# VHH binders against Ubiquitin fusion degradation protein 3 homolog (ufd-3), part 31

Target 1, 271 residues: Ubiquitin fusion degradation protein 3 homolog (ufd-3), of Caenorhabditis elegans (g5ees6r586to856)
Amino acid sequence: PLVPVPDFYIIGLAGKGEKAIAKLKELNEKQDAFQLNPDQINGLEELFVLPTSSNYSSEVTQSAFEMSLQWPVEHLTPVLDFLRIALTHHSLNSYFCDRERGQELVGRLIAILVSDPADVALKVLVCRCIANAFSHPVGRNLFASTELSTLAPLVVRQVLNEKTVLQMSAATALANWSLALLQQSEQCEQLGPKEDLLRAILNGIESVDSFGYLGEDAIIRLLQALVTVMWGDASVIRLAKNRNIAQIAARLKDAVSNDSGKNIARDIVEM
Key: E = the ipSAE of ESMFold2; O = the ipSAE of OpenDDE; V2 = 0.75 times the mean of E and O plus 0.25 times the DockQ between their complexes.

## First folded at step 16 (VHH; framework vhh_7sr4_2)

Design j6 (from m2 with L102S Y103S; at its last look DockQ between E and O 0.76; V2 from the best seeds 0.00; counts 0 for: pae E 2.9 > 2)
Fold by OpenDDE, look of step 16:
Structure j6 (fold): chain B 271 residues (1-271), chain A 120 residues (1-120)
Amino acid sequence: as target 1 above (271 residues)
Amino acid sequence: EVKLVESGGGLVQPGGSLRLSCAASGFTVVDYRMGWYRQTPGKQRDLVADIYSGGSTEYGDSVKGRFTISRDNTKNTVYLQMNSLKPEDTAVYYCATGEEVSSDKTFDYWGQGTQVTVSS
């Protein structure tokens, strides 16, 4: 049977953040501008001692992110790691993903994804932030918006990177994205966003001759993203078929040994 | 809380096989680096095998071709299939997990270990 993404994937560890905290403090000492004060640092540290998907929020923590996100791109690794966790908290998700702040966040994430030289670690964390933003309604709404049409292609590009951790993170973001759009369409018929995401994915992967260099887990998440965005939507399915989704799915299937992945690919073809 | 619990160790004859399991809780194994280490008394822990997020794997030179690391995402468990075991493979085997995004690729969490003994 055809199985879409069952629930939003959340990337988080319960407990230890000592390395991230240490790195944050180290880099904070190097900042000429936008240096965090002790209270702001403490506010960020609190994120690693609380369970993932709790409801932590404080003005101090908010200001800490607003300040530290202005650091040089090469110093953003610990900041994004904290942000990844922050976005799993309802209040912080609402704060950072709402309206103008959400748009600003998207802008910053885009800037990192297009930054040169490429930093795999930063791109992984960006993708994980995007994935975790879908843990709550405000984040879902933000990334389900058509104004994010430029971000989807960038995320798709990361799926095709040589590093499997980046592949997986990006594919996870796409899977969550697909699920959010599916859920929204069930509430209100909106064909545009699903089609746009599908087009972005297909535009990125249709020219790939072989997916053998992708990790199997990443391929499975990508297949989940595809089947989920197509789920129950005749228009989107038709669009996919017109774009040779069957051949693409076949190539993805050939790159996986896992039966679950093969089954999803088969189901895509049979839709 | 992050927890790793190893199992599957035991006594085996040379040329035999064992399958170790590492049951993880408190996180999703597919999103993080998982690894197997082994240690003998008085010696340092050595990397046996690791699996990265997405599925890429690495092996120690002494176990290449004989050992296979794998992951069952549905069970949130990592495995080490050990074939063609040798007496020199005798050690306590530890499961570990860590973050991949930092330049420091050290593991952050460890299991209690399981004893593997290869002897005639």
Scores: ipSAE 0.804, ipTM 0.910, lowest interface PAE 0.7, mean pLDDT 92
Fold by ESMFold2, look of step 16:
Structure j6 (fold): chain B 271 residues (1-271), chain A 120 residues (1-120)
Amino acid sequence: as target 1 above (271 residues)
Amino acid sequence: EVKLVESGGGLVQPGGSLRLSCAASGFTVVDYRMGWYRQTPGKQRDLVADIYSGGSTEYGDSVKGRFTISRDNTKNTVYLQMNSLKPEDTAVYYCATGEEVSSDKTFDYWGQGTQVTVSS
């Protein structure tokens, strides 16, 4: 079944990375203070040939990201393309999502989303980095327990973008977020975080008259996020009902033709 | 490793239908741009249909209204339903994928191709 979200989604490789590597090298030539050396570039190239189970990490690859994340925003697209893959490796996830570096990473992602760049690819890759960070425990802790109130609303805004790739990337991040909070609440009694995520989602979408412009897969992923954050939690369900979730779910249901999506929307109403 | 395997090609009369399948492994089709392209010997490779992450679609002018791209995310498979086939649709049909938001939007992986022949 699709709900609750059965496992963390990982937005993996669909290419060998040769084109991303070529673009990185091109932009590297334009850097002065943060230019990568050949060993650093080779470390990044390995991310596209190694399986995620390899637990790849090296000090050289770590330093490559530390340098290249300081590039100007207009040159950052290939860097984030490598970073979203790096976060699927346990050791690199743990390194970049630790307490200190994680705060810096989240701040950088927030700054990009706040700037609302014309380049949709940057926003997509921010959402994909967030989504993939949930693939490992250190990343889950960073994004679920410490930065929800600032970053989550910015991600929700991306679900409403006209580009379906951004809708999907943002909704996938929200689905993983919902699952992380559900799992955290099952391990210990914590009140508030799931309500906060639900409020962020509802604040962002409650004024939308029609979801017909959203891609069907993005709507299904958003519905998965909503069901998952509400799953088995009377307090969260009550909050959702007080915020008129039934009418929102009906509008989402009207925008899908797929039976799975209609069933998930119906589940929300019947909770 | 990313792999794409097409099936469902064959010989069909004009006006007939075929359904092509593209089974994908090594990634999830729902998260990436998937496309069908076709090539006649000695000609350029032409867009037939694209489906983007999130579900939006795009079609080549010559097939719009007759062909439909879709995907089944539970089977990790992309389909091309081809109706009202014409002799001009005779070609090798290729499934392809690539990262639609990377610095280069070209397709990185292609299937082996499947022959579709519409005999008048």
Scores: ipSAE 0.438, ipTM 0.750, lowest interface PAE 2.9, mean pLDDT 87
ESMFold2 (binder alone), look of step 16: mean pLDDT 79; pTM 0.791

## First folded at step 18 (VHH; framework vhh_7sr4_2)

Design f1 (from m1 with G54S; at its last look DockQ between E and O 0.76; V2 from the best seeds 0.72)
Fold by ESMFold2, look of step 19:
Structure f1 (fold): chain B 271 residues (1-271), chain A 120 residues (1-120)
Amino acid sequence: as target 1 above (271 residues)
Amino acid sequence: EVKLVESGGGLVQPGGSLRLSCAASGFTVVDYRMGWYRQTPGKQRDLVADIYSSGSTEYGDSVKGRFTISRDNTKNTVYLQMNSLKPEDTAVYYCAVGEEVLYDKTFDYWGQGTQVTVSS
């Protein structure tokens, strides 16, 4: 079944990466202080051709990200496209999502979303980086401990965007986040994180009158996130009921024709 | 690893129908632009049909009204229903996937193709 979320999603095409590397090289020529050398560019290119499950890491590739993540936000599209792949590799996930670098990474992702760039690709790729960070344990631990009052609301805002690809990328990040918190709470009780994520989601969507403009699959993914964060947790379910989850679920149900989406929305009410 | 496997091609009489399938792996079809293109020897690949993540579709002028693109997200598969086939529809048909909002919107990956032959 779709709920609870059965496995962490990985999103974004992998493979040749020809468009990403061409754009990186073009924008690299525009850099002054943080220009990459050929070895650094080659290290990034290798990420696209490796299987996403491979354990790839190199000091050169790490240094390439440290420099290129300092590029102006309008030049970050190819950098983030490499980063969402890097986060699917166990060693690079562990490197970027550790306690110190992870806080720096979260801060950069927050800054990009706060800047609200006109280029929707940047927002899509931030959401993909967040989603893919959950593919390995260090990334899960980072985002499970992340300040939910700042980043999560920014991601929820992206679900409500007019572009279906952004809706889907953001909802997928929330679904993975919900699963990570569910799994963490099954190992040991954590005070408040599931409630905090649920509040972030509900705060963002409770005032929306109609979800008819959202893509049906994005609604299903959002419903997956809601059910997963509530799964088997009486206090989280009580919070949802106090926030009128039944009415919110009814509005989401009205926006889907698919039986899977209708069934998940109904399950929320019956929890 | 992105993989696209076309099937359902074959020999059919004029006026007949065929249904092509494109089984996708390594990504979820609903997240991307999917398309069908065709190529006859010595010519460029021509657009047959596109389907976007939103479900919106576009068709080449020569196939509009006769062909229908669709997808089944549970099977991670895209289909091309071809009706009222004509000899000029004879071609190798390719499935493709691409990003909608990154870089340019051209297709990134192509299948190996399936032959459709319309003749008496």
Scores: ipSAE 0.609, ipTM 0.818, lowest interface PAE 1.3, mean pLDDT 88
Fold by OpenDDE, look of step 18:
Structure f1 (fold): chain B 271 residues (1-271), chain A 120 residues (1-120)
Amino acid sequence: as target 1 above (271 residues)
Amino acid sequence: EVKLVESGGGLVQPGGSLRLSCAASGFTVVDYRMGWYRQTPGKQRDLVADIYSSGSTEYGDSVKGRFTISRDNTKNTVYLQMNSLKPEDTAVYYCAVGEEVLYDKTFDYWGQGTQVTVSS
């Protein structure tokens, strides 16, 4: 992989939603106050049928998400899976990631992340939603300004989970996050958000003795996040160095066998 | 668009070897469970091998010790090294991708398959 993150990652298998749809319908039947009607269900299903390049927008689909996001946390798996897709559409991204609705969304995502650690699927989907939110400017702005101090540490925590798929999803979210902040800082000298994200990452990983249990690709994406947030910013680099980033990078490097990961780790040390 | 393209199949003598490739596009293979299945006419598809994000692998009993599934992330490709091939290994081999932790964890996408024939 290139350094820094060359482009925003998007996670998901496009065009396949049979399982998600089936699960959604199943869980919908269990809902009392927030049960979706057939039109709303159809509105959600359209997300799996439309090309990724489509700018899909539907009031029915919007209402479906507004309704279904109020479901009990344990029922949110299909909803978040749909949301992951929705956030890749420009109009829906703008709708859900605007300031008011975006804050509500972030609040809900946080609630899921702090829930029972046994619910790996939900946490994976949360991370994927976060990652995919960065696919458009409104989503980028939301996460650059909203509850970074609370959400970022929670995402970092997921990177360290024993499940590699969760590691990957969380690391991807952080990579996209870093890229968004980098791009914003190039436009405006805002050091705060980058420092905060870096601190969150370092606070989470600095005490880890060995990263050997992490997937190599998760480590690579984490390294990408680190190098990207530090990229070209003397203040952030200084902060990282003061927090022993070289030692941390060395430990990450030791857990990676491929040259790509090793090179990124070296770059971090040499910054 | 998600796409899986198998290659490497063909005719081989018993005891021979083949290496199948599955080139993936539209997603990153490491994010998902990847697998190889095989099917003969009139029979169900059987799991040959799968690989998880962690790198953990599983094998069907009939191929254990002879086949190896692997992944090249740089090429976004999954491989099936088949050694000590037997006539019973004759089948169409399919590459598949699926969610690792979501729903029933079965595979969602399948390739078109590649024919493997083991015959004297």
Scores: ipSAE 0.867, ipTM 0.934, lowest interface PAE 0.6, mean pLDDT 93
ESMFold2, look of step 18: ipSAE 0.589; ipTM 0.805
ESMFold2 (binder alone), look of step 18: mean pLDDT 82; pTM 0.821
ESMFold2 (binder alone), look of step 19: mean pLDDT 81; pTM 0.811
OpenDDE, look of step 19: ipSAE 0.814; ipTM 0.913

Design f2 (from m1 with G54A; at its last look DockQ between E and O 0.76; V2 from the best seeds 0.74)
Fold by OpenDDE, look of step 18:
Structure f2 (fold): chain B 271 residues (1-271), chain A 120 residues (1-120)
Amino acid sequence: as target 1 above (271 residues)
Amino acid sequence: EVKLVESGGGLVQPGGSLRLSCAASGFTVVDYRMGWYRQTPGKQRDLVADIYSAGSTEYGDSVKGRFTISRDNTKNTVYLQMNSLKPEDTAVYYCAVGEEVLYDKTFDYWGQGTQVTVSS
C-alpha cells in the first residue's frame, strides 16, 4: 500500500445481496411500529443491483432507511448492510450525512458500538458504514465535524478487538478518516481534527504491549491511518513524537512480516 | 461487478506441485474471507483452504501441511500452493469469496474452477 492512503477505501460486494435481503425480510416480519412495506423493501433491494459508485436515490429508499434504522439494535444487521452500500451512492450519501440526519446517524452508530453485548457483525457494519461514508464529500464533512472525542475512540477500540474482520473494518474507517482530514487540512488550516484523531488512536493503542494478535493487514491499515493523519503536518508530527509514536510504531512493526507494513512504520519513525 | 478467475491448474505427477491463482475484481480480497474448494464429479464441494480478513488461515485435514493459501493484496489475488500432490487431490478447484461474520458465513461468489489432475 502507498503512503499516505492513496484513496478512500470502499468495502462492499456489489451485485449480490440475497442473504441481506432475506435477513431483512425475516426481521421485517418481526417489526411492529416500523415495518417496511413492499415498496420500501424493493427500494432497498435495488441497492444491491446497482454499481457501488452510482448516483442512486429514491424517496422510497430513503424512507425505508428512516424506518428500518429505528428497529431494535439486534435487528439492525441487514439494515446497516444496506446502509453501507447506500452511503457509497452520492445522493444517498448526501441525504444521510447532511448535518441534521448525519448527526442522528452518528448517534445511532455510537449507540451500537457501545451496546453490551454487542454483536460483532453489527460493529463490523458500523465501521464499514463509517468507512464508506467517506466516499463522498458530504460524508467526509460529517465526520470531520462530528464529535471525534466520542466516536473516534470507539472506532479505535474496535481495531483492538480479537476479531480480525472487525480490526480491518475499524482500521479502514480510521484510514479513510485520516485521509479526509488530510485533504481538508490541505484546503484549510485545521489542526484540531487531525490532532484529535491522532490522540484518539494513540490513547487507544499506546498501552498495548504486543500487536501480535492483530491481523497483519489490519496493522498495515492502522499504520496507514497514522502516517496519513501525520502527513506534512509539523504540529501533528510533534504531538505524535511527544507521545512516543516511535515506540508504538516499533511495536506495530514487530507484528508485521511484510515489507509494506514495515516500511510504513519506518516512515512514521522518520517523520 | 464481482469476478473470480482461477488459473494454474493442469496435469501433474504424484509428488508434484502446482500453484493456483484466483484473480479477483470488483472488491478487495483483504476485506473478505477467501476460500479454495475442490469438487469431483458426483461429490460435494469440500473446503481446501480459506484465508480470513487480515490474514488468518484454515485448511482441510487432507491438505494440511501440503497446501498453503496466501494473498497478494497488490494484485488482489489469492493463491493456493499445492505441494506433494496425490491422486486423491484430483478435482476441479474453485475460488470463492464471502462475508466472514454477517450471516450464514457461506461464500457468495465462485469462480469458474480450474481442473487439477494428479496422475502417473
Scores: ipSAE 0.846, ipTM 0.921, lowest interface PAE 0.6, mean pLDDT 93
Fold by ESMFold2, look of step 18:
Structure f2 (fold): chain B 271 residues (1-271), chain A 120 residues (1-120)
Amino acid sequence: as target 1 above (271 residues)
Amino acid sequence: EVKLVESGGGLVQPGGSLRLSCAASGFTVVDYRMGWYRQTPGKQRDLVADIYSAGSTEYGDSVKGRFTISRDNTKNTVYLQMNSLKPEDTAVYYCAVGEEVLYDKTFDYWGQGTQVTVSS
């Protein structure tokens, strides 16, 4: 079944990453400070030949990210492309999502989304980094314990963007987020986080009259996020009903032709 | 490792139908642009159909209305339903995957292809 979200989604490589490598090398030559040396570039290139589930880590590769993440925002596209893959490796996830570096990373991702860059690639890659951060426990803990009033609304805004790849990347991040919060609540009952994510989603979408411009797979991921955050939790379900979730689900259902999406929307009404 | 395996090609009479399958591994088809392209000897590969990460589609003019691209995310597979086949549809059909907005529109990986032959 699609709900609750069955496992954390990972946005992996569709090839050897030759375009990302070439762009990184091009932009590296333009750096006044924080230029990468050949060993650091080789460390980043290794990410494209390793399995995404590998536990790759090296101090050279860590230093490559620490330097290249300091590049101007207009040069960050290939850096974020490498980073979203790095976050699928347990040791690199643990390194970058730890308490201090994780807070710094979240702050930078927020700053990029707040700036609302015209380059859609930057927003896509921020959402992919967030989504892939959930692939390991340290990343899950970083985002699941973060106050949701700032970052979650920014991600929800990206679901409503006209570019379908951004819709999908953002909705996938929300689906992973909802699963992380569901799992957290099953192990340690806490009030607030699931309600905060649900409110962020509903605040962002409740005024939308028609979702017909969204790709249906992004709608399905959004529906997955809604069901997952509500799963088996009477308090969260009651909050959703008070926010007219049935009408919102009906509008989402109208925008999908796929049986899976229609079934999930119906499940929300029946919860 | 990225892998695309096409199947479902064969010999068919004009007016017939075939369904091509592209089984993907090493990545999730829903996150990327997937496409079907075809090539006849001595010619460039032509767009047949694209499906984008959130499900929107695009078709070559010569196949619009006759061919349908679709995706089964649970099987990580992309399909091409080919109806009302014509002799000019004879070609090797390739499945491909690439980024939608990052860097450029070129595809990152191509399958080995499957032959479709429409006898006239």
Scores: ipSAE 0.630, ipTM 0.823, lowest interface PAE 1.4, mean pLDDT 89
ESMFold2 (binder alone), look of step 18: mean pLDDT 81; pTM 0.813

Design f3 (from m2 with G54S; at its last look DockQ between E and O 0.62; V2 from the best seeds 0.68)
Fold by OpenDDE, look of step 18:
Structure f3 (fold): chain B 271 residues (1-271), chain A 120 residues (1-120)
Amino acid sequence: as target 1 above (271 residues)
Amino acid sequence: EVKLVESGGGLVQPGGSLRLSCAASGFTVVDYRMGWYRQTPGKQRDLVADIYSSGSTEYGDSVKGRFTISRDNTKNTVYLQMNSLKPEDTAVYYCATGEEVLYDKTFDYWGQGTQVTVSS
């Protein structure tokens, strides 16, 4: 992989939603106050049929998400899976990631992340939603300005989970996050958000003795996030160095066998 | 677009070896469960081997000890090393992917398959 993050990652298998749709319908039948009607269900199903490049916008689809996102947390798996896709569409991204609705969304995502650790599927989907939100400017702005202090540590925590799929999703979210902040800082000298993200990452990983249980790709994405947030910013780099980033990078490096990861780790040390 | 492309199939004598490759595009293989299935005409597809994000693997009983599934994340490719091949291993081999932690965790995407023929 290139350093820094070359582009925003998008996570997910496109084109098939049969399982998600089936699960959604199943869970919909259990809903009392926020049960979706057939049109709303159809509106959601369209997300799996439309090309990723489509700028899909539907009031029915919007209403479907507004209703279904109010479901009990344990029922949100299909909803979040749909949301992951929705956030890759420009119009829907703008709709859900605007200031007011975006804050509500972030609140809901946080609630899921702090829920029972056993719910790996939901946490994976939350991370995928976060990652995919960065696919458009409104989503980028939301996470650059929102409860970074609360959400970022929670995402970092997921990177360290024993499940590799969760590691990847969370690390990818952080990588996209870093890239968004980097791009914003190039436009405006805002050091705060980058420092905050870096601190969140370091606070989460600095006490880890060995990263050997992490997937290599997760480590690479994490390294990408680190190097990207530090990129070209003397203040952030200084902060990282004061927090022993070199030692941390060395430990990450030791857990990676491929040259790409090792190179990023070296770059971090040399910054 | 999600795509799986198998390669490496062919004709081999009993006791021989083949290495199948599955090149994935449109997603990262480590995010998902990857697997190999095989099918003969008129029969159902049978699991040959699968690999999880963690690197954990599972094998069908008939191929255990002879076949090895592996993954190269850098190439976004999954492999099936087939040793000590038997005529009974003759089939079309399919690469597949699916969610590891979501829903029923079955495979959702399939390649077009590659023919493996073991014959004297």
Scores: ipSAE 0.832, ipTM 0.921, lowest interface PAE 0.7, mean pLDDT 93
Fold by ESMFold2, look of step 18:
Structure f3 (fold): chain B 271 residues (1-271), chain A 120 residues (1-120)
Amino acid sequence: as target 1 above (271 residues)
Amino acid sequence: EVKLVESGGGLVQPGGSLRLSCAASGFTVVDYRMGWYRQTPGKQRDLVADIYSSGSTEYGDSVKGRFTISRDNTKNTVYLQMNSLKPEDTAVYYCATGEEVLYDKTFDYWGQGTQVTVSS
């Protein structure tokens, strides 16, 4: 079953990161400030060879991120590539997503998306960082509510991009976000955040005439996010119906041929 | 850790068919470009087929019309359907993965391969 989202998605490393390491070393040599030393680079390299389930943490690796995240935005691609993997490790997730560092991190990710960089890789990696931050409790707590009304619309805009990899990364972040909010409401009802995420999604997609240009799997992830945020919550369902969710779901359903995608769209209408 | 495990190779007569499978773990195939390459002894690896995150496909000239790459995202598996096999298709077939936009389009990770032999 695809709904509600059954487990947090992790956008994992599909290799050993040789290109990311080479690019990091290249850009490191160009830094006037915040240049990494060899031990810091070695710490980052270790992230690409460790299992995602490992509880890796080191002060050298923490310091490497503290320095390299201060690089100019046009140099952040390899840094964000390391960071999205670091966020899959419990100790590093807890470190970077704590109350103070986490607010700075969310603000940095917002700034990148607001700048709308021409390099699509930066936007992909921001969405991957957000998605992977939900893999552990501290990251879930941070991203579930911190600047939601600002960050969520920016992520939704990325789902509508022409690049399929960005569509998938953004939709995956939204699916994880929906699951995090669902889980929080099951422990204690908290009014507002689920409605705010639903509004961000609907505001972003309600004016789209046809979803045919989106990859089918990105549409399925978006449908998963919608069902999950609405799951078992009469207030959120009422908001969705008042925002014409039935017609939006019909347009999404028209863009998928997959039976599971069509079934999720029907579930939305019948809720 | 990333694993790509190829299976489905074997001995087949000319004109026959085989279906290769590539089971992926440690990442989700829908997020990345996936491909099949083949290598004969003493030669470089040749592109057989690619599938992109969008579902778009690309084929090597010698296999167009005979081979089909496909992906099952729910099983996290990529397939290569090989029809009308010829003796020159004899090779070790490798599954591969790589990024589409982050750095370059070259593949970064390869499976161990599965042998396909086309002969009488």
Scores: ipSAE 0.571, ipTM 0.800, lowest interface PAE 1.7, mean pLDDT 89
ESMFold2 (binder alone), look of step 18: mean pLDDT 81; pTM 0.811

